# VH-VL binders against Putative multicopper oxidase GMC1 (GMC1): the designs that were tried, part 1

Every score and structure here is a prediction.

Target 1, 132 residues: Putative multicopper oxidase GMC1 (GMC1), of Saccharomyces cerevisiae (q04399r243to374)
Amino acid sequence: LINGKSSDGETIKIGFNTEYLLLRIVNSGMSGTQVFHLDGFQLIVLEADGIMIKPFIVQTINLAVGQRYTILVKLKSDTSFIRMINGCNKMMGYITKQWWFYKEGAHLDLPKNPNDVSIEHLPGFTKAELYR
Structure headers, positions and changes below count from the first letter of each chain, unless a header shows other numbers; antibody chains are not in Kabat numbers.
ipSAE, averaged over its two directions, is called F for ESMFold2-Fast, E for ESMFold2 and O for OpenDDE. V2 adds 0.75 times the mean of E and O to 0.25 times the DockQ between the complexes of E and O.
Where letters were taken out, [cut] stands.
The coordinates of atoms that the task and the answers printed are left out; those that the model quotes come from them. Centres of patches stay.

## First folded at step 1 (VH-VL)

Design d01 (framework fv_diridavumab)
Fold by ESMFold2-Fast, scan of step 1:
Structure d01 (fold): chain C 132 residues (1-132), chain A 119 residues (1-119), chain B 111 residues (1-111)
Amino acid sequence: as target 1 above (132 residues)
Amino acid sequence: EVQLVESGAEVKKPGSSVKVSCKASGGTFSSYAISWVRQAPGQGPEWMGGIIPIFGTAKYAPKFQGRVTITADDFAGTVYMELSSLRSEDTAMYYCARDSWEYGYFDYWGKGTTVTVSS
Amino acid sequence: QSVLTQPPSVSAAPGQKVTISCSGSSSNIGNNYVSWYQQLPGTAPKLLIYDNNKRPSGIPDRFSGSKSGTSATLGITGLQTGDEANYYCGTWDSSLSAGVVFGGGTKLTVL
């Protein structure tokens, strides 16, 4: 996901001393919109389509085809892992993918059931912001 | 890296039900939808339905609505298809196949399992 | 009953070119990507073409696809005896009730 790459069911290791995540997210697909969320975290939007903007905070971000954003996330001192959720507007509705960030040296004890997420229930999600 | 393996052949009587399994690799199971496609002798493929394991959502073809149930067992890495009220017309090869769902094509197929409905 | 219409058979000699058509409607081929599958006797279908004209890794460039309006075409050049198989087109039907639909298949015989 970092630098616009994503992988379902994988874990992404982050440095032991990481206090902030700077993520560049891109909807490089050919169709549909994408939804991006970090469970339990606010997203600070710094850039839209490569242009620096006045920062603002959202819970969930919607990306139309070809859109890209740079977001900043402040990590909690007591968090060893972070669930990342990416939802795509597909032919059969929304397909939700999830994977995890974890700090180097932290114990990995990932949740057993990854299938308990509905994209419509993500904080800050609005159906009206998505289009095909 | 991608593997789909269906359960063994079944012989069933009319009116009974059958439950076929498909064991998928971790990446296949979580990143893509898994569909069930059947093919009766001498006929073309027929999509029955599919499930997105990470989402838990199943979609069924209208012809099979009410008779088919597709479920996923994340712990076992397995997708199941249960077809009830079996008829002789349900005699077919049953495939599980990885479905992109974004583009609607099947890039990997299992070898298939035969279900025969006879008295 | 297949939703997409294909000719039941086609034949040509080794080294020749053959074209297989697939006809649908605006709710399926007209608005969605088309895929093609090869099925050798006794085997599962194998993806030949996706997204109208793209080949998966390992599929020779002898196989090509195209889409125009509500119809799609699979082209096979330099025919080989190993190409004898059934060929099926497939696509999504945009109707919320339909889902994935396939053609009835075309049996290719290499003379």
Scores: ipSAE 0.000, ipTM 0.510, lowest interface PAE 17.4, mean pLDDT 75

Design d02 (framework fv_diridavumab)
Fold by ESMFold2-Fast, scan of step 1:
Structure d02 (fold): chain C 132 residues (1-132), chain A 119 residues (1-119), chain B 111 residues (1-111)
Amino acid sequence: as target 1 above (132 residues)
Amino acid sequence: EVQLVESGAEVKKPGSSVKVSCKASGGTFSSYAISWVRQAPGQGPEWMGGIIPIFGTAKYAPKFQGRVTITADDFAGTVYMELSSLRSEDTAMYYCAREGYDFWSFDYWGKGTTVTVSS
Amino acid sequence: QSVLTQPPSVSAAPGQKVTISCSGSSSNIGNNYVSWYQQLPGTAPKLLIYDNNKRPSGIPDRFSGSKSGTSATLGITGLQTGDEANYYCGTWDSSLSAGVVFGGGTKLTVL
């Protein structure tokens, strides 16, 4: 188990023998929702707002302001890298950030300019109305 | 670290167009919203619109809809603002500014490009 | 003129404190977060406060922000001559005009 940790903004290195990835995700802003997705992986939700819950599986997490989740991801044996997609509501709609988890020793040419992502097409995406 | 470098001053005639550039360096460029904000002499700032370079889709303030075009060259790390049908009231300092992670705030600003529309 | 209303000027002596108000409506300040910007003569605006009351790294704690209802306030304590500048509030307007809106500005004079 390794908590997700940003090292270069766009990449996060994980141990060579990592079998499970444990992520603690927080929407620390006071406005707007956040969307979280790991391309090709299911997300197992273990905690919501610091309270252990009955685990459930989703493809995408929608985080309201102040929400936090602890998420477990089981990695595939042949996984060398994982693309993480994080989107949040901003004044122009959604701002999308892409992050890469890569296993120690992987020699991958990671894109510097990530592929375009239509966040509205992510499985389980929910478009939230920010204004009342 | 993060810098926004704008193109040089422009002097234009009424009815013409102006295109100003903003080159970003340092930090993550593609996924940060870049806005254009102008300021006429003695006046407060006025938001014109913005773009998230990775999406390539711009949003414009209603006052400028139809006259302003904001585009991004993600490979070059540059955002452009073109304002057409210039009038004397468009004389102003034009800033590019980056929206920070925190909602609706501009944490880094270019030094501004003076656009003068005369005669 | 401006969607957000600020007093055109405020003044005080060195070491004193001032407050600068910013008034709007439910569609802007009432439902959204407020930022404050300092603009020294001949320079671009500088972010001073974001999310109503938070300071970016490097901004001293003598600058503070608050929001109540449809109004926001910037507080400056221990005034210094270097604080002479224009101050602008800004927020998002959620109405059909949807966009970033700014106040008309307040000129602070330290006499």
Scores: ipSAE 0.000, ipTM 0.508, lowest interface PAE 17.8, mean pLDDT 76

Design d03 (framework fv_diridavumab)
Fold by ESMFold2-Fast, scan of step 1:
Formats: sequence, structure tokens, C-alpha cells
Structure d03 (fold): chain C 132 residues (1-132), chain A 120 residues (1-120), chain B 111 residues (1-111)
Amino acid sequence: as target 1 above (132 residues)
Amino acid sequence: EVQLVESGAEVKKPGSSVKVSCKASGGTFSDYAISWVRQAPGQGPEWMGGIIPIFDTAKYAPKFQGRVTITADDFAGTVYMELSSLRSEDTAMYYCARGYEDILTGFDYWGKGTTVTVSS
Amino acid sequence: QSVLTQPPSVSAAPGQKVTISCSGSSSNIGNNYVSWYQQLPGTAPKLLIYDNNKRPSGIPDRFSGSKSGTSATLGITGLQTGDEANYYCGTWDSSLSAYVVFGGGTKLTVL
């Protein structure tokens, strides 16, 4: 299972027939809320801050500083690539990053500008900065 | 430290079924895909299937589809593999194995294996 | 027969280097990452290499892996008598359904 590894150019290869992605997501920043989203997929939350929880489904994860989640994503059989969006609050604005998970052998048509995505419009997004 | 412990050896008649267990301890049980791999005498390993313990859906190798069922009991911290319609060719060492740190390939922890013997 | 092809045996003297090959096709090695396992007599397999060329913690750097096209190679330098074992390559096969495939194994004899 994938653990968020990335190579040059913001792409992450996965095996041709990957059916599930297990992702560990951490807001390791010193300040600001992070938002994590996979286009077209629901996220099954399995673990929050190192503690097993009853699984539940969300479309977007909001992460306060130091917060972490383990999530499971079930892939559709026709999926060759998945766009992963991460938005970080930096002072009075947001910086957006994107990565592509792609199955080996797939042809990609990658977007040029990750900041063309409005993270404020992602399902389940929150603007609150919660520092714990 | 992660440890996988399979149930004890089994001797079965042809046509019966066998259910072996794999108890995970020393690590985070729910975070790992657990696979079943068998090895017949004098042969290499053969992957049968696997499951993520807290997710109910298992995945099976084509050769075993319809004959094998893999399930998890989160309360017991245990993964089970049931193989039906046993034949002498099913005589093998059966291992459970964990995927390496959530990567797509590589099994970094293996149980010591349990022997299943099918004979009349 | 195994989906991945390995030589059945290889031998070398202590201190020497040996390489073990693993040959597949585009649907397995050519498309996916390769792992290598060591199996001592009477024991379960032990992971030596994952993602073609990476070592888990605890595996000495005498063990190395590489992949080119549809073939992979395990290299062992500074051979020790304790390296005498069966070695297996493994990967995913994408041609019919997602599933793990292993090589037939190579018996390494240290003279």
C-alpha cells in the first residue's frame, strides 16, 4: 500500500492493478490548517492521531497542526490516474500543491498550475485554523 | 515488534476444508495488508490472497478464486484463510505475511508457517 | 511452472560476488516493482529487497537489486556461508488480474 511517496514532477507510481490506497496524512507544519482531497474518491478514515476509530467516510480531510489520519481509498477498476490535492494555509492565503497517483503504463495529461484549484470549494473544506 | 503466528498443523481428508488463522501482535494490526502465501514441498511460494484487517473486502489470486476465503476478526486481531474442496495438491506450508510499510510490493514479516497435509 | 524464471542453482566461494537473475514479461517485472526474498532451510522467506533496489532496515548492504526492462537481478557481495539458501524474486502480474507472482527459486551453494 502507498504511504504518500512522491518523485520528481509531483507524480507517484502505483502498481497496475492497485485496488486500495492506504495513505497516512500528517500536518507536520508549524502553523496553518491543511486540506487533503482526492478528486473523484471518498476517503475512509481508519485512524485519527494514532488511535483506531470506527471507520467513516468523508470527501475531504481537514488537518490542524500536528494532526494525522490514516485513510483508505478504494479505487475504481477503470482508474488509471488520481489527482491528489493538498492545500496549506500560509498566513492570509492558501498555497495549493497537487500530485498524481498513476498506474504504471498509464498516459498522463497533467494540469500545469495546481493553484487553479480553489480549495475553498472542495467538499468538506473548513476555513477554521485550529491549533492544539 | 511485529509478530505473526499461524494456527497449528492440520491433517485433512480430500474434499474437506481447512481454516487456518494468523494472529498479529506487537504492531498496528489494522494498518497492514495481510496475505496468505503457500509453499508446496520442493516448490516456490504461491500467493493466495490478502486482506486489510478492518476492511471486509479481500482479494484473491485467480487460481484460488471460488475456493479460498480470507476474513478478519478485528476483536481477536486475527486473519483467517479457509480453503475448500481440498486435494492432495493442497499439501503445503501455509504462511501469513505482512506488506512492507504499506508499500505495494514486499512482505517484510512472515509467520513461521503451518503445515496442511491432505491425505486419505 | 513459475511465472518468473530464475536459474535453479548458483554457487560461489566465500568472499566472492554472485548474481541471481529473474526474468519475466511486460505484464509483471516490466510494469511493476520487484522484491527479493531469502529462505534458509526450515524457515519462512525473509525480505531482502523491495522496490527493485531498496533494503529494509537490518539488511546488510552486501545485498543489492536492480531491474532492466523485464528482468531483475539480485547481487550478493562478500559471500558468507550463512548466505546459503533459496532466493526468490517476486512482483505483481497485471495481465489477467492483480496478483502476486514469485520466481521458481535459486539455490545458492557456498563452497
Scores: ipSAE 0.000, ipTM 0.503, lowest interface PAE 16.9, mean pLDDT 74

Design d04 (framework fv_diridavumab)
Fold by ESMFold2-Fast, scan of step 1:
Order: structure tokens, then C-alpha cells, then sequence
Structure d04 (fold): chain C 132 residues (1-132), chain A 120 residues (1-120), chain B 111 residues (1-111)
């Protein structure tokens, strides 16, 4: 079909002077794991399941059912757009979705990415963790 | 970085079938679509169809429905196009080309082309 | 047979500007993004413009695209002898059970 772009909610506006993103992510599903990734960024994990932990850095977060994390991301000064990749493993296989963060005031000329992302190729991901 | 390598030239008889291959290297094979586009001598390009390997489903142009089959071998990183019931009008250069995978909007990398000649 | 209409040829001298038109209908150009391709003799087509007016990395800014209604144009400024090629427009066409369609091509001659 035509209109492969422009699903509702695929862009998320962030403040013009944002230096850090603080994100709370959760797998609220009834079954299957979820994968979270920000293209080109490291994720600093600050909390797991609502409890503060010793911070650690990963490139990709794998979330089991009911699991939740608070992550911190340091933005680059020249960043206008950030691609967020979210995947979930359901009974019918694996579903991948993409969203874009954009800074307030940026012209919305979102890149058309001919290299869509396979979850199997994300940094730090393994098949066993996804398809378990 | 990304390279599409097509199989060698073919000479076929009318009524036979031809199967052309396109091996993708570099980038992520499963995360984009591969289309087949042919070009007859002195003519413009004509889209035949494409496949999105991660879904395993192919889409065909109406003109070729029923006689073209596009398949992918994820292990080999290769996409195939088989065209049956060949006619002299099928004599053309056959290209594989990469696109975004959901709207077939544009082709950013092309193979060098495979010449298929149909002659009696 | 081409669905999109392009002039068969255009010509100009080095350093000049040319524009190449591509005409369609509401079911193709009017509703969808347009891409442009350059094909040098004996080579595969090369992407010049995508999404109406965007350039891939490595394509100089003397190549530009635009779209208005059911027509698109490719502009080339500072024309060089190496620009002699066939140029094709392409888009999606919903009226043909959804498929990619191309123009018939324009041969650019640099005099």
C-alpha cells in the first residue's frame, strides 16, 4: 500500500535545550519480550523495577513481561532527530516499530530511511533473548 | 558498503523460464525490500515486483502477475526472480534494486544488471 | 509503455541550466513522492533525488527536484559534459493495483 509513512504518534517533540532524556520504559504486555533502542545513543540505566541501582550502560534494553527501567540518555549538541526503535515478540512472531524524537524549532524534514532496522541486528541483541 | 551482485547473462528459448539471482552484501539484508526492474533496449525502466525478506511476501506488478515469482533465501542473503513463459519481448536488462521496504518509494542501490536474451 | 510523460530530449551548453519535466495524474505524482534517476551509457540507474526534493549523500546541490500538483521537475545547473545521460522520474501509482511506475526518459545532450 501507499502511505507507508505518517502513522499517528511516530514523532515525539522534545525541548529546544534538552541535554538529557529521562525515559521510563515498561513492558505492560501479557506475554512476550520487548526491545528498546535509540539509534546512535548509549542508554544509562538508573532504576530497575522502581529501585535505584548502580548505573550501567547498554546499547539495547530487553524487557521481560512486567519489567521496567528508568534510563538516561545524553544528547549530542548537533542532534535534531533521534530514531527510537521498539520491538515486541508476540505469539505471531516479532513486530518492530519506529518513532522519531525531534527538537522543538527543528524543521520537520524527517529522514526517509531506506535501511529499516531488523531487531536481530541491533547492538547487544541476541536471538535467544528475543524468541524465548 | 551495500553491494548487489547479480547472476550472469542468460540466453533462453521462447516458452522457457529464466531465474536470475541477486546477492546482497553489506547492511542488513532482512530490513529492506529488493525489487526487480527490467529495461528493454532503448526503453525506460519497468518495475516487475519486489519482496520484503523479513515478511517473506512478494508484490508483483499486474503485467507480470502469474508469470513472475520473487523469492528470498535469508541464509544465503539472496533474492531470486523467476520469469516463465518467455517471449521475445522479455529480452532486456534485469536489475535488482533496494528500496525502503514498505512503500517501494525509491531505489537507492542497484545491481549492475543481468542481460536476458530470448531468441529462437 | 511509460505511465509518466517526459520530454524525449533536452540539450544545453556547459555551464547552462536545464529542467526536465515529468507529468502524471492524481493517482501517481499527485498523491505520492517522486524520485529521479540518472543513467549514464552502459550503466545501471543511479538515484539523484528522492521524496520530491531530497538528495542522497554524494549528489551535488546543482541537482534539484520539485513537485507541483501532478507534475515534477528535475533541475540541473552548472551543466557539465559528464551529465550527458538519460534521466527518469519514478513514483507509486495506486490506480494500477499499486505499483511503481517510471517515466519514458529524457536524453540530456551537452553541446
Amino acid sequence: as target 1 above (132 residues)
Amino acid sequence: EVQLVESGAEVKKPGSSVKVSCKASGGTFSSYAISWVRQAPGQGPEWMGGIIPIFGTAKYAPKFQGRVTITADDFAGTVYMELSSLRSEDTAMYYCARDEGYSYGFFDYWGKGTTVTVSS
Amino acid sequence: QSVLTQPPSVSAAPGQKVTISCSGSSSNIGNNYVSWYQQLPGTAPKLLIYDNNKRPSGIPDRFSGSKSGTSATLGITGLQTGDEANYYCGTWDSSLSAGVVFGGGTKLTVL
Scores: ipSAE 0.000, ipTM 0.493, lowest interface PAE 20.9, mean pLDDT 76

Design d05 (framework fv_diridavumab)
Fold by ESMFold2-Fast, scan of step 1:
Structure d05 (fold): chain C 132 residues (1-132), chain A 119 residues (1-119), chain B 111 residues (1-111)
Amino acid sequence: as target 1 above (132 residues)
Amino acid sequence: EVQLVESGAEVKKPGSSVKVSCKASGGTFSDYAISWVRQAPGQGPEWMGGIIPIFDTAKYAPKFQGRVTITADDFAGTVYMELSSLRSEDTAMYYCARVDYGDYLFDYWGKGTTVTVSS
Amino acid sequence: QSVLTQPPSVSAAPGQKVTISCSGSSSNIGNNYVSWYQQLPGTAPKLLIYDNNKRPSGIPDRFSGSKSGTSATLGITGLQTGDEANYYCGTWDSSLSAYVVFGGGTKLTVL
């Protein structure tokens, strides 16, 4: 559950015994596609555009304007930190934002300079194009 | 076990188009992307493109951009690949393959269908 | 003309070990996971290794993979005559036109 714990900017605390994250993601922009990824995790898609669907697994989600998905993420028992990557397509490439989830009780020693992440280099990235 | 069944062999003239189908068995259609990979005689595999049906998005290799179209019929559980403006160098075995979106595993392959372009 | 470079052939005796190399660049192997595929005569390719060094269920531990910089290696120990096949490496190329690239293939002969 994404709003269950405190946030201090680019970090979000989750409960010590959290086994799953339930995330609702939406592209609420007026233009451009969005990309969503959790580093090292598979995304289990439960709902698309408000409709329950047969669950399926992806590693990266592309969202066209107005699209929304409900996703479930199973956490690994040995995970203290999870990097969440959100990219928005602009005319000259992607604007990337990053958040960190961390488990309650973990020592907060996140990398100061995370590795550069190109949205085009993420596993499963697909460029969304509007032909209409 | 997962099965991908491709349509039969085709013989085409230069300048024409060919449309090959790939039917997925069971629930694989919603869990993975489907890619098209060709292999010319004596050559290595060449990725043409792939589609993730649920996201209504297809991606094509630069070499095939503008000549290839990949589409899906979710109701029929079938993915199609159409290649236009055929040339003799398009003579090859064409495979559909299941792709784990993100890991790019071609973990299950169709039997392949032969397309021959002959004048 | 293949984007990834493999030796055209390798050979060894039954029970021995071979390694097959795959060389690329920073935009492909250097930035992405590498997969390996086995193709027996007259058959479709079969996934042998994914994520640089992982085996799918049913692939024996005689097959292994590794990656260093812009190169990857497939290792096969305890060679059997049934291992005679063409072997291909594959990965994503990370340009703005990102797409899958394969090696030209290596024919393994078990003498």
Scores: ipSAE 0.005, ipTM 0.507, lowest interface PAE 14.9, mean pLDDT 75

Design d06 (framework fv_diridavumab)
Fold by ESMFold2-Fast, scan of step 1:
Structure d06 (fold): chain C 132 residues (1-132), chain A 120 residues (1-120), chain B 111 residues (1-111)
Amino acid sequence: as target 1 above (132 residues)
Amino acid sequence: EVQLVESGAEVKKPGSSVKVSCKASGGTFSSYAISWVRQAPGQGPEWMGGIIPIFGTAKYAPKFQGRVTITADDFAGTVYMELSSLRSEDTAMYYCAREEWELLGAFDIWGKGTTVTVSS
Amino acid sequence: QSVLTQPPSVSAAPGQKVTISCSGSSSNIGNNYVSWYQQLPGTAPKLLIYDNNKRPSGIPDRFSGSKSGTSATLGITGLQTGDEANYYCGTWDSSLSAGVVFGGGTKLTVL
């Protein structure tokens, strides 16, 4: 398991034989909704605001101000790169930021990212802010 | 086996506020969201908003934004809904309802309802 | 106003089959799971169907649900007088200005 935090601008290395990622994400802003997604993976939500909840599975998480989640992600043995997408809701849509997780031993040959990533086209994305 | 117990009927004057409570009996709010749904006489249900008690963060339907406040006392197992600037159109039965995380907008347990009458 | 459209009433004889429709848009029924509720006079709504076609424990298999595109249907077979009630569909609306939305309701009369 690798503990993670919501951060910007980093490429994050994970162990060669990592089977699960444990991520802690938080919307620490004073206003606006955040969106969290791992491309090609299901998100298993284990905790909300520090308290264990009945686990549930989603493709994308919408975070209201002050919300936080602990998420478990199961990796395949052939997974070398994982794209993490974080979107911040602003008046005219979303400002999107991306990070890459990669397994140690993988070549630093990251997939090329298109500049026009649309949050609306993510699997399981909803435009409405949901309270879960 | 959880029950949702709502507070008693209210009669209010226009322009005032009403605060209705919903208490979990036989369980806690740790793995659920709680919503408030009202039903005017002869009409269908109308979702007002919901809260995840362990966060304390609520979401409101646009029609009620600015007039409704939903709060939770997670320790006591109680959720509240306060509606301000009451009008005669707010006369309705007010229900609290539980959503389990995996039900995606389905409410499996409902309170019995609180009648709120707004009259001069 | 209700966001989802249902016929205001349907009627059928005991033992017959009836279907109740629920129509929406891509942002609600088209993109989300549909639930159905039964409301007997003087009672709170009771969940009949969730996730489009699943029944909670205790709901007879006479009740079924389905979804196609932006519409959903509740089916009731072997109608009984005790089925006489109002029926409501519900779902999430995925637009930024909505949350849970319900239909206006259908009154089922068993003649």
Scores: ipSAE 0.007, ipTM 0.516, lowest interface PAE 14.8, mean pLDDT 75

Design d07 (framework fv_diridavumab)
Fold by ESMFold2-Fast, scan of step 1:
Structure d07 (fold): chain C 132 residues (1-132), chain A 121 residues (1-121), chain B 111 residues (1-111)
Amino acid sequence: as target 1 above (132 residues)
Amino acid sequence: EVQLVESGAEVKKPGSSVKVSCKASGGTFSSYAISWVRQAPGQGPEWMGGIIPIFGTAKYAPKFQGRVTITADDFAGTVYMELSSLRSEDTAMYYCARDLEYYDSSGFDYWGKGTTVTVSS
Amino acid sequence: QSVLTQPPSVSAAPGQKVTISCSGSSSNIGNNYVSWYQQLPGTAPKLLIYDNNKRPSGIPDRFSGSKSGTSATLGITGLQTGDEANYYCGTWDSSLSAGVVFGGGTKLTVL
């Protein structure tokens, strides 16, 4: 289980034989909407606000203050790293942070975090959610 | 392309249990929910429950909760449904069906041909 | 008993039009998308309509669906003898722990 406690640019190790990531994502902030995305992966939503729902697939999820989701991600057989993008709305604009998940034993240099990715360019991004 | 193949017909005595299997092939298996839907002779379909193979957690219709268990072997591409404490009213055709991808959508896009379960003494 | 209510039967001649109704409540049809299934004798149900009014690939446009409030309707135009079947509506029901519910079915007889 992984629950979004990483800072910008941090890496998160996952086990060598991990085939699935079960993520419990919570917007525990005082204000502002959060955006969550795993580059190159689909997110299978299983639970919303503590209640099991009929599953659905999204590429990007928007979380209002206090919202929580349980999300499943199936890892590809050749997965060495996964880029996680998290963004939040602040008074002066949007803050986008990036993290990397990597499999234990992976033998590669993790890419430099390019802070040129805009939240609005993420697949499935919903502008209306951020301006609630 | 997408096929769901159920195990063969079963004849069971009252009070026993039955376990039927559903093997999926073609298309994406792991990320779709697979449901079990039964239909008694002359009756409409009745949803029993479903599972997402990748997650392994099942959801059951209230009528069957406590008597039905749905499990998945994601590696083998197979979903199982076990129904216990069988009664004559459990005599029906049992279908496995693939749930539509989106949670706000309702329906099943592919169905198995069905497995007959007969409960008699 | 069925959660969604359908007329038990409907009949018409080839080339005519028919509609099949499906009635529910706010916890099911009122809040969720509706699907429709065709079941020919001796076969598994076949998805005919999803998301209230959308057709899967291969379903002819003479089949249509609509939803208004807590009721849904399946429309069939240009009836053919091969349309003789049982038709079922289905949806999600929030009041039943987010489970799937079906109608009792409507037998369509084509003369």
Scores: ipSAE 0.005, ipTM 0.532, lowest interface PAE 13.5, mean pLDDT 76

